# VHH binders against Profilin-1 (pfn-1), part 8

Target 1, 132 residues: Profilin-1 (pfn-1), of Caenorhabditis elegans (q9xw16)
Amino acid sequence: MSGWNAYIDTMTAAAPSIKRCAIVGAADGSVWARTEADNVFKASEEELKTFVALFNDVTQVPAKGADIEGVHYVVPRTEESLIFGKKENTGFFAVKTKSAVLIAVYEGPNEVAAQVRKAVESMQTYLNNAGY

## First folded at step 10 (VHH)

Design wb6 (from wa36 with S54T)
Fold by ESMFold2, fold request of step 11:
Structure wb6 (fold): chain B 132 residues (1-132), chain A 123 residues (1-123)
Amino acid sequence: as target 1 above (132 residues)
Amino acid sequence: QVQLQESGGGLVQPGGSLRLSCAASGFTFSTYDMYWVRQAPEKGLEWVSTISYTGSNTYYKDSVKGRFTVSRDNAKNTLYLQMNSLKPEDAAQYYCAKDYDILTGYFGEFDYRGQGTQVTVSS
């Protein structure tokens, strides 16, 4: 494991309704770790570079929406370091740390979405405190 | 008002089995992922197992994999933990939880967990 894979495992165990997730570099969208095998996170390098750049000004994102894995999401809300995207019964939470962006794609009702957000934000805090 | 009630704990010999139950009320149980957590005397909280809201995805702490099985019956609003091949190290107060942060070891803002059920393994 790359060392970063352990964080993927922890997020998945913390929020089991996460379908796919990844940790990518905040500067360039390069993939540091992701879910693999049956649940491969499939976003392209070009898509991830565009996606992480959304954190340069999150206030503009609700007007545009966001794309992950070739799927377009409506973005009903953002915070300084968080983007929430929604499409039907699926969605994503993405959070920015000092050097990375954590992306979790989930499926489930709003109650599950809240649990996914908490797991992702907890990891965000952990990585920020560790200097990442 | 959210309520969780654990039961099924008791005294067993090493190698024995227990089945814990968690009766849930005051929320739509079938739309929440659920957690089992335990605490031994003078120890911090320790995550044991997680199950998705449909029951299709389960996760376990390494030390209990292959011995413990988490399950749920959404029609009965009940979460279960089947514990086989129990060891002295498994002795603890066991809690089910609706909101638990595995990374920090803290319950959520409202601390939605039950009163716990005691598992004692006497050698």
Scores: ipSAE 0.264, ipTM 0.663, lowest interface PAE 3.9, mean pLDDT 88
Fold by ESMFold2, fold request of step 11:
Structure wb6 (fold): chain B 132 residues (1-132), chain A 123 residues (1-123)
Amino acid sequence: as target 1 above (132 residues)
Amino acid sequence: QVQLQESGGGLVQPGGSLRLSCAASGFTFSTYDMYWVRQAPEKGLEWVSTISYTGSNTYYKDSVKGRFTVSRDNAKNTLYLQMNSLKPEDAAQYYCAKDYDILTGYFGEFDYRGQGTQVTVSS
C-alpha cells in the first residue's frame, strides 16, 4: 500500500502487456499492493494463502496446476522461485523473493510472455537485494 | 539480424515539436512491447515511454506525460514518438528498444540499439 504501489507501477510500465499484478506476503499471501481501478487484481485471501504455499515445493505444482482469481492454469514449468501458469492466450508468472511473492497476469504471444518474465525476475532480484 | 533505426530528430526551439520514428527489421515487430529511452550528454539512460505490442497500453515518464505520445504501426514495423511542447531538459539522444529493463537502466543482454536520433532544444 502506498510505498509498495510504486513497484506495481514500475512492473506495468516495464511490461505493458501485464493485465493485473500483485505483491503478496510469502508466508500468508497478504496483499501488500496490487493493480487497482479498472484492472483490479481480484484473488481471495484463501486463494492467495494456497497460492503462495505452492512455493513450499514447486516440483509438485505441474501435476496439479494453480488457481488464481478463480481461474485454473496449467503449470508447464516451475523453477525453485518461479511458477509459470498458462491458460489459452493468457498466463501468469509468479516469483518468490525473501519475503514476498510477485504475481503478474498477462495476455499475449510467447514473445510478450518472455518480456513479462524478464520484468518480473528483474523486480524479484531488486527486492531480494533490498532485503525483501 | 535485429535492427532498429531511429530518425526524426533535429534542432528545435522551446515549445516546438518533433516526431521521432523507429524502423524495425529482423524480428516480428508486432509481437513485442516497445520502449523509448534517451540519454543526455554525460548522463545515464533514462526511460521515456513504453507501448504494448497491440498499441493498447501506453506509459510515460512523469516529466513527459501530456507532451509526448508513443504510437506504433505494426503493418509498417514502425514505432513513433510525437514530442510536443519540447523543453531544454528533453535534449538528448533518443533510442527505441525491443527490450529495456526500467529497474536497471540497461538494454537487455541480446538486444540491439540503433544509432539513435539527436533532439536538441535551444533558445
Scores: ipSAE 0.346, ipTM 0.717, lowest interface PAE 3.1, mean pLDDT 88
Fold by OpenDDE, fold request of step 11:
Structure wb6 (fold): chain B 132 residues (1-132), chain A 123 residues (1-123)
Amino acid sequence: as target 1 above (132 residues)
Amino acid sequence: QVQLQESGGGLVQPGGSLRLSCAASGFTFSTYDMYWVRQAPEKGLEWVSTISYTGSNTYYKDSVKGRFTVSRDNAKNTLYLQMNSLKPEDAAQYYCAKDYDILTGYFGEFDYRGQGTQVTVSS
């Protein structure tokens, strides 16, 4: 078991409305850890490679949206290390650390989305401070 | 105003059971994931359990897995924590929260939590 699985467990515990999440390499989208069992994060390596590349120029992402697990999300706005999308009662938050991208797909209302964002950003800060 | 009120604590012997309740008001309870946290004597705050807004997903601190069960009744705006097989190390002030960072122990900008309910476990 990878040590990165512990961070998956922590994120899901921090925000239980996360349905699926993954930690992937920022450079190539390689999967370091992901939710499994009943909540398998299903994005392909090719899709993840494309996704993490969005962080190379986040300013263009709102115009075209983002795809995760074959689902297209509207991206209202972006930040340098944050991409988030919405689709009906679902959405995702993706944050970039020094070496990784954390992706969390959630289901729920805006209040829950805010909780998910805080959890993901908290993990982002933690990992950055840890050098990851 | 946001209000959380914990209750159900008390004194029990090791192996005993308690059921904590948290009455929520001043916000849309049913649209928030909720947390149980506790603070033991001379210890810092620690996360105990989390439950999704629908109640479909629950998570627990390792030390309480199999013994504690978190649940909620959104119609009653109430969060519950069933605590079985209580141990002395479970003794703490238990708090309900809608804003809690399990990584930092931060309750959020406004620190929305109740007064807590005291759980004591001793023979």
Scores: ipSAE 0.907, ipTM 0.947, lowest interface PAE 0.5, mean pLDDT 95
Fold by OpenDDE, look of step 10:
Structure wb6 (fold): chain B 132 residues (1-132), chain A 123 residues (1-123)
Amino acid sequence: as target 1 above (132 residues)
Amino acid sequence: QVQLQESGGGLVQPGGSLRLSCAASGFTFSTYDMYWVRQAPEKGLEWVSTISYTGSNTYYKDSVKGRFTVSRDNAKNTLYLQMNSLKPEDAAQYYCAKDYDILTGYFGEFDYRGQGTQVTVSS
């Protein structure tokens, strides 16, 4: 188990409504760590490559949405290092660090989504401070 | 206003059991993931357990795995923590929270927690 798996465990513990999550390379979408077992993060390499590239111009993302694990999400808005999407009672938060993209897919109401966002952003801050 | 009220603490011998409760009001309890945290004397706040809003997913601090069980009754707006095989190092003031950062050890913008309930483990 890589050191990055610990961060996956921390995120899921911090926000238990996260169904699946992954830490991927910001440059190429390579998977550094991901949820496994019953909650396998299933995005393909090609999909992740496309996804992380969205951060090159986040302003365009709301117009086209984002795909994760073969699911298309509506992206209401974006921030410089944050892309989030919604589909019914599910959604995702993706944050970019210096070298990584953290992706968390969640299920639940808006209140839970807010908790998930905080957890992911907290991890973002932590990793950035650590140089990642 | 958000209110959380912990109860169920007490004095037990090592190996004993306690069941903590947290009564929630002032917010839609059933739509929030909930946390148990604790603070021992001369120590900072530490995360103990988290439970999803439906109760379907639970997570625990390593030191309490297999001994503690978090659960909730959304109809009663109540969070629970069953603590078995208690150890002296479990002694602490226990708090429930809906806004807690397990990475930083801080509550959110608003310190939404009750007065806590004291757990003492001593022979």
Scores: ipSAE 0.895, ipTM 0.939, lowest interface PAE 0.5, mean pLDDT 95
Fold by OpenDDE, fold request of step 11:
Structure wb6 (fold): chain B 132 residues (1-132), chain A 123 residues (1-123)
Amino acid sequence: as target 1 above (132 residues)
Amino acid sequence: QVQLQESGGGLVQPGGSLRLSCAASGFTFSTYDMYWVRQAPEKGLEWVSTISYTGSNTYYKDSVKGRFTVSRDNAKNTLYLQMNSLKPEDAAQYYCAKDYDILTGYFGEFDYRGQGTQVTVSS
């Protein structure tokens, strides 16, 4: 699992407006890696289990929103492997790979959000190509 | 009309210093995370540093940590890279960007970057 920390470091360097992020198992929400120290990703095991299950039917997510770290986000729309939410000047992007879910919580304007999305989707593509 | 104009490069001896600048226009500079990247002869593009839109968070390539400092002045629409203790392996064309994928080494769809500024470190 320590190897997954490198991907956390890469994501945060790629999009420095990411406040916190995590890589979790798509099947059970188990944490493989996450930001630590001053920017600890604080989602609980139960919360992550519930969150990753949203990908089983993303079409229902906009109606109910999504919770991360005890914060409720409005989900304007979803894609098959992408869930994103907004709350004021904050938001999150979550993408599903073959075996993982990448979650990035960010703060900033829409332009920054777009940069964060690109970084997360780039990591998604990389991990998928690597078999993860 | 996105424009990025790098400057401040030059020829220095090993151990010398340079300060690069990037003048931005044609977009809301203050609302974008920004990147420094470089390309040495016969090498691919490599990421050097990233700074958040507020300047609060900065990240560096391992080989430049402790020697390079990225900063920005949003009021002046300018990005900076202070380079100290320069080494021959730092010699490259330096670019600033608002769209760069550090994982793949590619600029965005429209490849918004300037002409770059040349940094040469004599041996």
Scores: ipSAE 0.907, ipTM 0.947, lowest interface PAE 0.5, mean pLDDT 95
Fold by ESMFold2, fold request of step 11:
Structure wb6 (fold): chain B 132 residues (1-132), chain A 123 residues (1-123)
Amino acid sequence: as target 1 above (132 residues)
Amino acid sequence: QVQLQESGGGLVQPGGSLRLSCAASGFTFSTYDMYWVRQAPEKGLEWVSTISYTGSNTYYKDSVKGRFTVSRDNAKNTLYLQMNSLKPEDAAQYYCAKDYDILTGYFGEFDYRGQGTQVTVSS
């Protein structure tokens, strides 16, 4: 799993207003890598299993919102492979690749949110091109 | 219009120090994460450092970690890079950027970088 930790480092360096992030398996939510130490991404295995299943039909998500790390977010926008959640000045972007879901929780204004989205989408493209 | 102006480059001996500045205007500086990148003649663009919009989170390329310090003063719309213990491999044109994609190595759609400032390290 040490190779996957490098992708966590790249995402946080690319968008430094990311507070926590993780790469999890798209099928079962298993954690491949996450931010650790003082910024532990702390979603439970059951929460992650529920979360990644949202990508099976993203059209249902805006009506009910999404939970991550025990926090409930409204979901104003989804795309086939992207879920955006918002709560006050915080939010998350989650994107699905062929085999993984990338989750980034951030804090900041809309300009920062746009930078976070760009970073996670760039990683999504990179992993898809690498076969993941 | 968005403007970024780097300054503070120069000639320094190995082991010396320089402080780079980046003056920002034409956008709300305090709401953007910011980046330092560099370009040496024998290399392409290389990410150096990133700082969050509040300044509370900083990240560095491994080869400069412990030697370089990024900071910002949002009241003055300025970004800084303190460069200590400079090495010949640090010689490059240094740019601050509002939009930079670390994975692709390209600037954003509008290429909002400054003209750069040259850092030269010689014995």
Scores: ipSAE 0.351, ipTM 0.728, lowest interface PAE 2.9, mean pLDDT 88

Design wb9 (from wa36 with Y106S)
Fold by OpenDDE, look of step 10:
Parts: sequence; structure tokens; C-alpha cells
Structure wb9 (fold): chain B 132 residues (1-132), chain A 123 residues (1-123)
Amino acid sequence: as target 1 above (132 residues)
Amino acid sequence: QVQLQESGGGLVQPGGSLRLSCAASGFTFSTYDMYWVRQAPEKGLEWVSTISYSGSNTYYKDSVKGRFTVSRDNAKNTLYLQMNSLKPEDAAQYYCAKDYDILTGSFGEFDYRGQGTQVTVSS
């Protein structure tokens, strides 16, 4: 298991309502690690390339939404290093670190979403402090 | 107000079993992922287990995998931790939480946890 896989495991353990998640390169969307087995993160390379590019101008994202794994999410708002979306009882949180984008797709009520966000942002902080 | 009350701790011999309970009130228990954490003497807080709001996903610290089982009864607003094959290193004050950061080992701003329940493992 790569070091990045360990971070995937940590995020899922930190927020068990995460269904799938991935760590990808911020520059090109290349997959560094992702959930597998029954919870395979299935976003394509092209999709991820497009997705990480959203961070180049997050202000435009709410107007058009975001696609992950072929699913279109409404993006209520964005922050400089945070994009989150909703669809029914699902959603995602994506945070950008110095070199990576962490994407977590979750299922559950809004209260769970807050927990997922906290987990992803905690990982963001951890990785940033580590230089990633 | 948020209240969590742990129970079920006690003194057991190595290899023994305990079942911890956490009674939750003051929030919609069924909509939160829940955590078990523990603190042994002279040690910091340590993550033990997490369970999703629906109970469909569970995760464990490596050292307790295969021995501990987390579960929940949302109708009763109760979280459980079945602890089998207990070891001396499992001895700690056990807490349940709805707000815990496993990366930082902290309960967050509001420190939502109960008084804890003491688990002692000794021959």
C-alpha cells in the first residue's frame, strides 16, 4: 500500500459516511490513491482533469456545478480551496492542498456532511503541513 | 444540550469481554457518525472505532480489529462497543463522541463527550 492509500483509509475512518474518495494531482487530475473494492472511485482521467481545473477559478463553479463519476452536483458555493456539491442525500467535498485535490463523495443527512467536511479539511491541513 | 453517557466498563482479566454503551441525547443521534475513543493513563486520546450514521460502515483501529465491534441502535439513541479478547493495553477511559478528529486526536471545539467509562484489564 502506498503512502497515499493510507490517507484514503484515514479519511474513510474519520468520516465513515464517505462512500468513495480519491487523492489526485492538483495539476493534472492524476489519481494518486482512491477507494477500491466495493467502493471504487470511478471518475475518469478526463473528468478529473476537468474537475481539478475548477480550482483555477472557483467563483464560476456554482453557476455550472461539478461532475464526479458521471454525476452532476449542484454547487451552492465555493471557497478558495474548497468545492462542495449536493445531490439529494449525496454530495461531495473537494479540497485543494499544495499539490493535491482530495475528493470525498458521501451519502447521508446534512449533519453527516458536516462531519465529512471536517474530516476532509483536517486531512487538507495535515497534508499542507507535510508539504503536499 | 448534547449529552453522551458511557457505561459498561469494569475490571476484567486478559481475554475477557465487556460491552460498552453510550446513551445519546440532545441531538438527532441517527444523523451523526459516531466515534469511540479512549485515553489510557499518561497517554493522549486514541481513536478506537467509527460507525456511520446508518451503521452501514464501520472502521477500527488496527490493534482492535477482530476483537472489537461497534454497533448502534438509532431507535434507542445508543452506541455500543463490544470488546472481546481484551488485553492489558486496552485499559483506558472510553468515550463516545459525535465530534472527533482522528488526525488531531481532539474532540473539537465543544468537546462533546461524556464522563467516560473505565476499562481495566488485569490478571
Scores: ipSAE 0.903, ipTM 0.943, lowest interface PAE 0.5, mean pLDDT 95
Fold by ESMFold2, fold request of step 11:
Structure wb9 (fold): chain B 132 residues (1-132), chain A 123 residues (1-123)
Amino acid sequence: as target 1 above (132 residues)
Amino acid sequence: QVQLQESGGGLVQPGGSLRLSCAASGFTFSTYDMYWVRQAPEKGLEWVSTISYSGSNTYYKDSVKGRFTVSRDNAKNTLYLQMNSLKPEDAAQYYCAKDYDILTGSFGEFDYRGQGTQVTVSS
């Protein structure tokens, strides 16, 4: 698990407007790594299990939205392996790899959201190529 | 047209200081996270520092932490890198970037870099 913390550090350095992020198991939402200390990613086990199951059929997500850390987001857009949630000037990007879901919660304007999406998709590609 | 222009490099002795500037135009500077990247002769690009759009979050490569300070002035569309206690391994061409992928070590799709500014550390 200590090795997974390095990926958390890389994502936050790549997109410094990420407030909190986590890498969780795609099958059950178990936490492999997350931001901690002053920026603790605070999603419950029940919430994460429900959240990762959204990737079983992303086409249904816009109709119901998504919850992370007890916050409800509208989901204006999904793709096969990506969910984008938005609430006011905050939002999240979540991407699915072979074995994991990467979740990044950010704050900032649309230009920052685009930079955050690029960072999480780059990590998604990296992990998929490594077999995860 | 996005343009970035780096300046403030020069020749210093080990232990010296330089302050790099990056003048930005052609985009709304205050809404983008920004990066400092460097390249030594015949080496690949190396990430140095990152600063969030508001300036509230900063990150540094381990080898420069405590010696370099990134900052920005959004009213002047300018990014800065204060470099103290310079070492020979800091000698490089320095670039600011609007888009940089730390994982791939590459600039964004359009590569909006300027010419860079040279930092030379001689004893």
Scores: ipSAE 0.391, ipTM 0.752, lowest interface PAE 2.6, mean pLDDT 89
Fold by OpenDDE, fold request of step 11:
Structure wb9 (fold): chain B 132 residues (1-132), chain A 123 residues (1-123)
Amino acid sequence: as target 1 above (132 residues)
Amino acid sequence: QVQLQESGGGLVQPGGSLRLSCAASGFTFSTYDMYWVRQAPEKGLEWVSTISYSGSNTYYKDSVKGRFTVSRDNAKNTLYLQMNSLKPEDAAQYYCAKDYDILTGSFGEFDYRGQGTQVTVSS
């Protein structure tokens, strides 16, 4: 799992407005890698378990929103493998791969959010192609 | 229209320094993360550095860490790359970008970049 840290580094380099991010198991929300040090991704195991379960039925998520790190986000819409939320000048993008969920929490204007989304989706594609 | 114009390149000896600039217009520069990328002769595009919209976070390719410094002046709509201790392998055409995918090494659909500025390192 140590190799997953490299993907964290890549995502943050790809989208430097990501404040915190994590790669977790899609099945159980177990943390495979996450930002550390000054930007520790702090979602609990229980929270992540609940979060990844949202992908079982993404159609219901906009109605109730999503919680990450104790913060509630409004979810405008969802896609089959994409959940994103917004709160003021912050937000998150979460994408599901074959076996993982990538979560990136960002801060910045809408233009930056779009950049973050592209980075996360690019990583999603990369990991899917790699079999993960 | 989106416009990026790189400058500051030139010929330097190994160990020399250059400071690249990128003048941005046609978009709200201060609300975009920005990238430096380069293309060496007979090589593909490679990511060099990224800086957040506010300048608070910076990231670098491993081979340039400790030698290159990215910065920005949002009031001037300008991106900078200070390059110290230049090596021959740093020789390349340098581009700034607001849209770049470091995983695919591409500028995306619209290919928003300037004409680049040439950096040559030779003794």
Scores: ipSAE 0.908, ipTM 0.947, lowest interface PAE 0.5, mean pLDDT 95
Fold by ESMFold2, fold request of step 11:
Structure wb9 (fold): chain B 132 residues (1-132), chain A 123 residues (1-123)
Amino acid sequence: as target 1 above (132 residues)
Amino acid sequence: QVQLQESGGGLVQPGGSLRLSCAASGFTFSTYDMYWVRQAPEKGLEWVSTISYSGSNTYYKDSVKGRFTVSRDNAKNTLYLQMNSLKPEDAAQYYCAKDYDILTGSFGEFDYRGQGTQVTVSS
């Protein structure tokens, strides 16, 4: 999808402790764009289909956690359109927009996690306002 | 209280070099990603460069790639921007920041920007 790669670039520049990220379709987990080259986002299509379905009922996610890139994360908290996963010094933030789910995998301390969350929520707002 | 102090600006000819410094205090510098942002007269804020908390990842606005290098010394709580091959378009007030939103072009809620340092590139 032309132009979607620019959103990946903006995301990593905005929160440089993001290791990998992707924009996927909210309905089926299809990959619209992802980090590539030295930082390939490696989730399979079946894993992503299961992952985006978590947004159908976020209240059940903390009890079972979430898997992405073959890694299991504890989910300490969810919000209306956000899932936060944590494993040791790494974690992810995933946010849902009208048409997409944005997934950002990061590494770093809690202060960095807060900066990553701010960046993903800013992009969520931007995409929603643009009709995505 | 968060405090950022930029220095190292000045007047240079096109093609010249400057090295900016940003001294940080009032927070745990080594656990935050940091940003360089600039503003020319009567223009909006423009993102220049970003560096991760450990210094491992750096990103640059396209027009400065290959000419500018961001770095940090976490032991000295200092952020740096080495500016080579300066062009008239680079003239601006330069700020370091603890929070900056690239999408909205604004600093964070508390505006943790320093006073800035002026870079002037003569004709």
Scores: ipSAE 0.417, ipTM 0.762, lowest interface PAE 2.5, mean pLDDT 89
Fold by ESMFold2, look of step 10:
Structure wb9 (fold): chain B 132 residues (1-132), chain A 123 residues (1-123)
Amino acid sequence: as target 1 above (132 residues)
Amino acid sequence: QVQLQESGGGLVQPGGSLRLSCAASGFTFSTYDMYWVRQAPEKGLEWVSTISYSGSNTYYKDSVKGRFTVSRDNAKNTLYLQMNSLKPEDAAQYYCAKDYDILTGSFGEFDYRGQGTQVTVSS
């Protein structure tokens, strides 16, 4: 398996309420790795290109929301390198590293969302420290 | 006050079984993903298993897959680890945790875990 797939496995084990996730290139949204098989991360090339571009100015994202896998999310919160989207009992966290964007789609209550955010931020720090 | 209390450890022969329990209080157990972690003497912390808040998703370290089963009873605020076909390398202090970072091998900022329960495997 590719080296990037190991990071997908680690994220899902770290936060088991993550249902789908991906690591994509920050410049163009190209997929480096994603959950596969029965839990395929389904976002299109065009959707991912649009999505990663949101990090060019995260301050405008709450007004627009964000789309992933054909689902529209309200974005109640952003930080310079983090976008949080919510729809009912599901949501996503996306974080930007030096060269990638990590996207994790989860289901669960706010307590689970906090655990998912922590796992995604830990991976963000790990990849940044490794030069990615 | 978050409290986690592990129990069910003991001395067992290779190939034997143990069932660990973790009693949780001081938080809403049913809304948190939970973790089993272990530490052998003079070794670092090692992730063993993770279970989602509903119990629907479980994950295991490769060396325990097929031998260990994590489960939870949200009505009783209890987390379980069924350990079958035990090997000497499974001997360790076992902890349940409300928060654990697999990447850094640490219990997170507030270190929510119990005192642990000892599993010893020898003839």
Scores: ipSAE 0.441, ipTM 0.767, lowest interface PAE 2.4, mean pLDDT 89
Fold by OpenDDE, fold request of step 11:
Order: C-alpha cells, then sequence, then structure tokens
Structure wb9 (fold): chain B 132 residues (1-132), chain A 123 residues (1-123)
C-alpha cells in the first residue's frame, strides 16, 4: 500500500488547513498512510479500531461523541458514511469508502471546515470509483 | 457577491519574473484557503498552488516548486503569486479561487473566479 501516501499529499494540498490526516482500513483501523514529519497523525491502533467501528452504527455517535488522538469531539450529527466533530476552533471529518476510512483533523474557522469537508468527500468519491 | 480579480500577467522572456495579484471581495477572504490554478491553450485546468487561510501552510505543484511562491495579505484581501525563473511551459491563463477541487480539476458550484490574467513566456 505504498501508493496511499500520494493520497495523503493530495488531501493536504487540497485543504491546507488540515493539520493531520490518515487513511486507515475500514475493517480494523490499520494505518495505510498518514501525515508525518511535523504533523504526525498520532492516533493509536486501539483508538483507530474503536473509531472505524463507529461506522457500523453511526446513529449512536452523536450521543457519545468521538475520540481522535486522545481528543474528544462533539459530533452534532452523522451521515451513513460521514462522521464529523467539533471542538472549539478545531474539528475532524471522517468518511468511509468501500475499504477505507479517511480522517482529517483541521484547525480554523467554519468556512475552512467547509473546504476541508469538500476535499475529503472528493477523495472519498475518487477512491470509491477506483474500487477502494 | 463574490468577486475575484486577477492581475499582473504579461509577456516575459524565459528566466523572467512576474508577480500576480488577486483582489478579493464579497466574502471574508481571511477565513478561506485560497488556490492558484492555470489553463494553457488546448490543456485542461491544472492546480498550481494552495495557501491556508492564515498563510501558515503552502503547497505547490511539483513543476513550480522552488520557483513560485504563494502569499497573502488578509488585511488587503489580496492573494499573490511570485513567479521566478519562468519557463515556456508556464504560459497560461492564471486564476485565483476559493473553491477548487484538485482531484477533479474543477471550480466550485458557482464557479467563483475572475477573468484571469495571461502569462506568456517566449524569447
Amino acid sequence: as target 1 above (132 residues)
Amino acid sequence: QVQLQESGGGLVQPGGSLRLSCAASGFTFSTYDMYWVRQAPEKGLEWVSTISYSGSNTYYKDSVKGRFTVSRDNAKNTLYLQMNSLKPEDAAQYYCAKDYDILTGSFGEFDYRGQGTQVTVSS
């Protein structure tokens, strides 16, 4: 899965207010690619297993919230393949593809959040069309 | 109403420099990530550079890395693109945008962009 780093690079270029992001296996939360260097995505394997399992029943997530990198986010609502959360001026978007979960953590105003969502959903569509 | 107006293009020789500007109005410029894109004759739109709303993060197309620099002045609602060591293959109509999809090479739903500014590179 060496080519997955290219998708990380594309997402960060598409939405530069993404602080950290990762592509993980939808089945087990295994990390396929992630931001590194100064912006290392730091979620643990156990945390990611728990997180991707949220997509099994997204309707329950707003009541519980979601944790990423040890940070608890409020989840206002969910969609079938979308979980997003907020904490002050930060947040995350997570989308599920056929085989993966894309997670992007961002910082900035609400207008930036909307841009980040579009970038992540665009990648979701691209990967789905590619069979992933 | 959202308005973007590009300027600064022109004719230069290979190795020359240009500085493009994009004047923004009708939206809170300082709260948006911004993009530079270009379109050469008989070619599709291609992404050139992106800058975060605060200017803290910048990204570039590989072919322009080390030669182009994106920046912004949020107090002036202006986006910039410094282009050095210009090559013939850089010739294109340059646009700024707040909505652009790098994967699809398309602008947002409302296609907010100006008329663009023409960059020509020839000896």
Scores: ipSAE 0.908, ipTM 0.947, lowest interface PAE 0.5, mean pLDDT 95

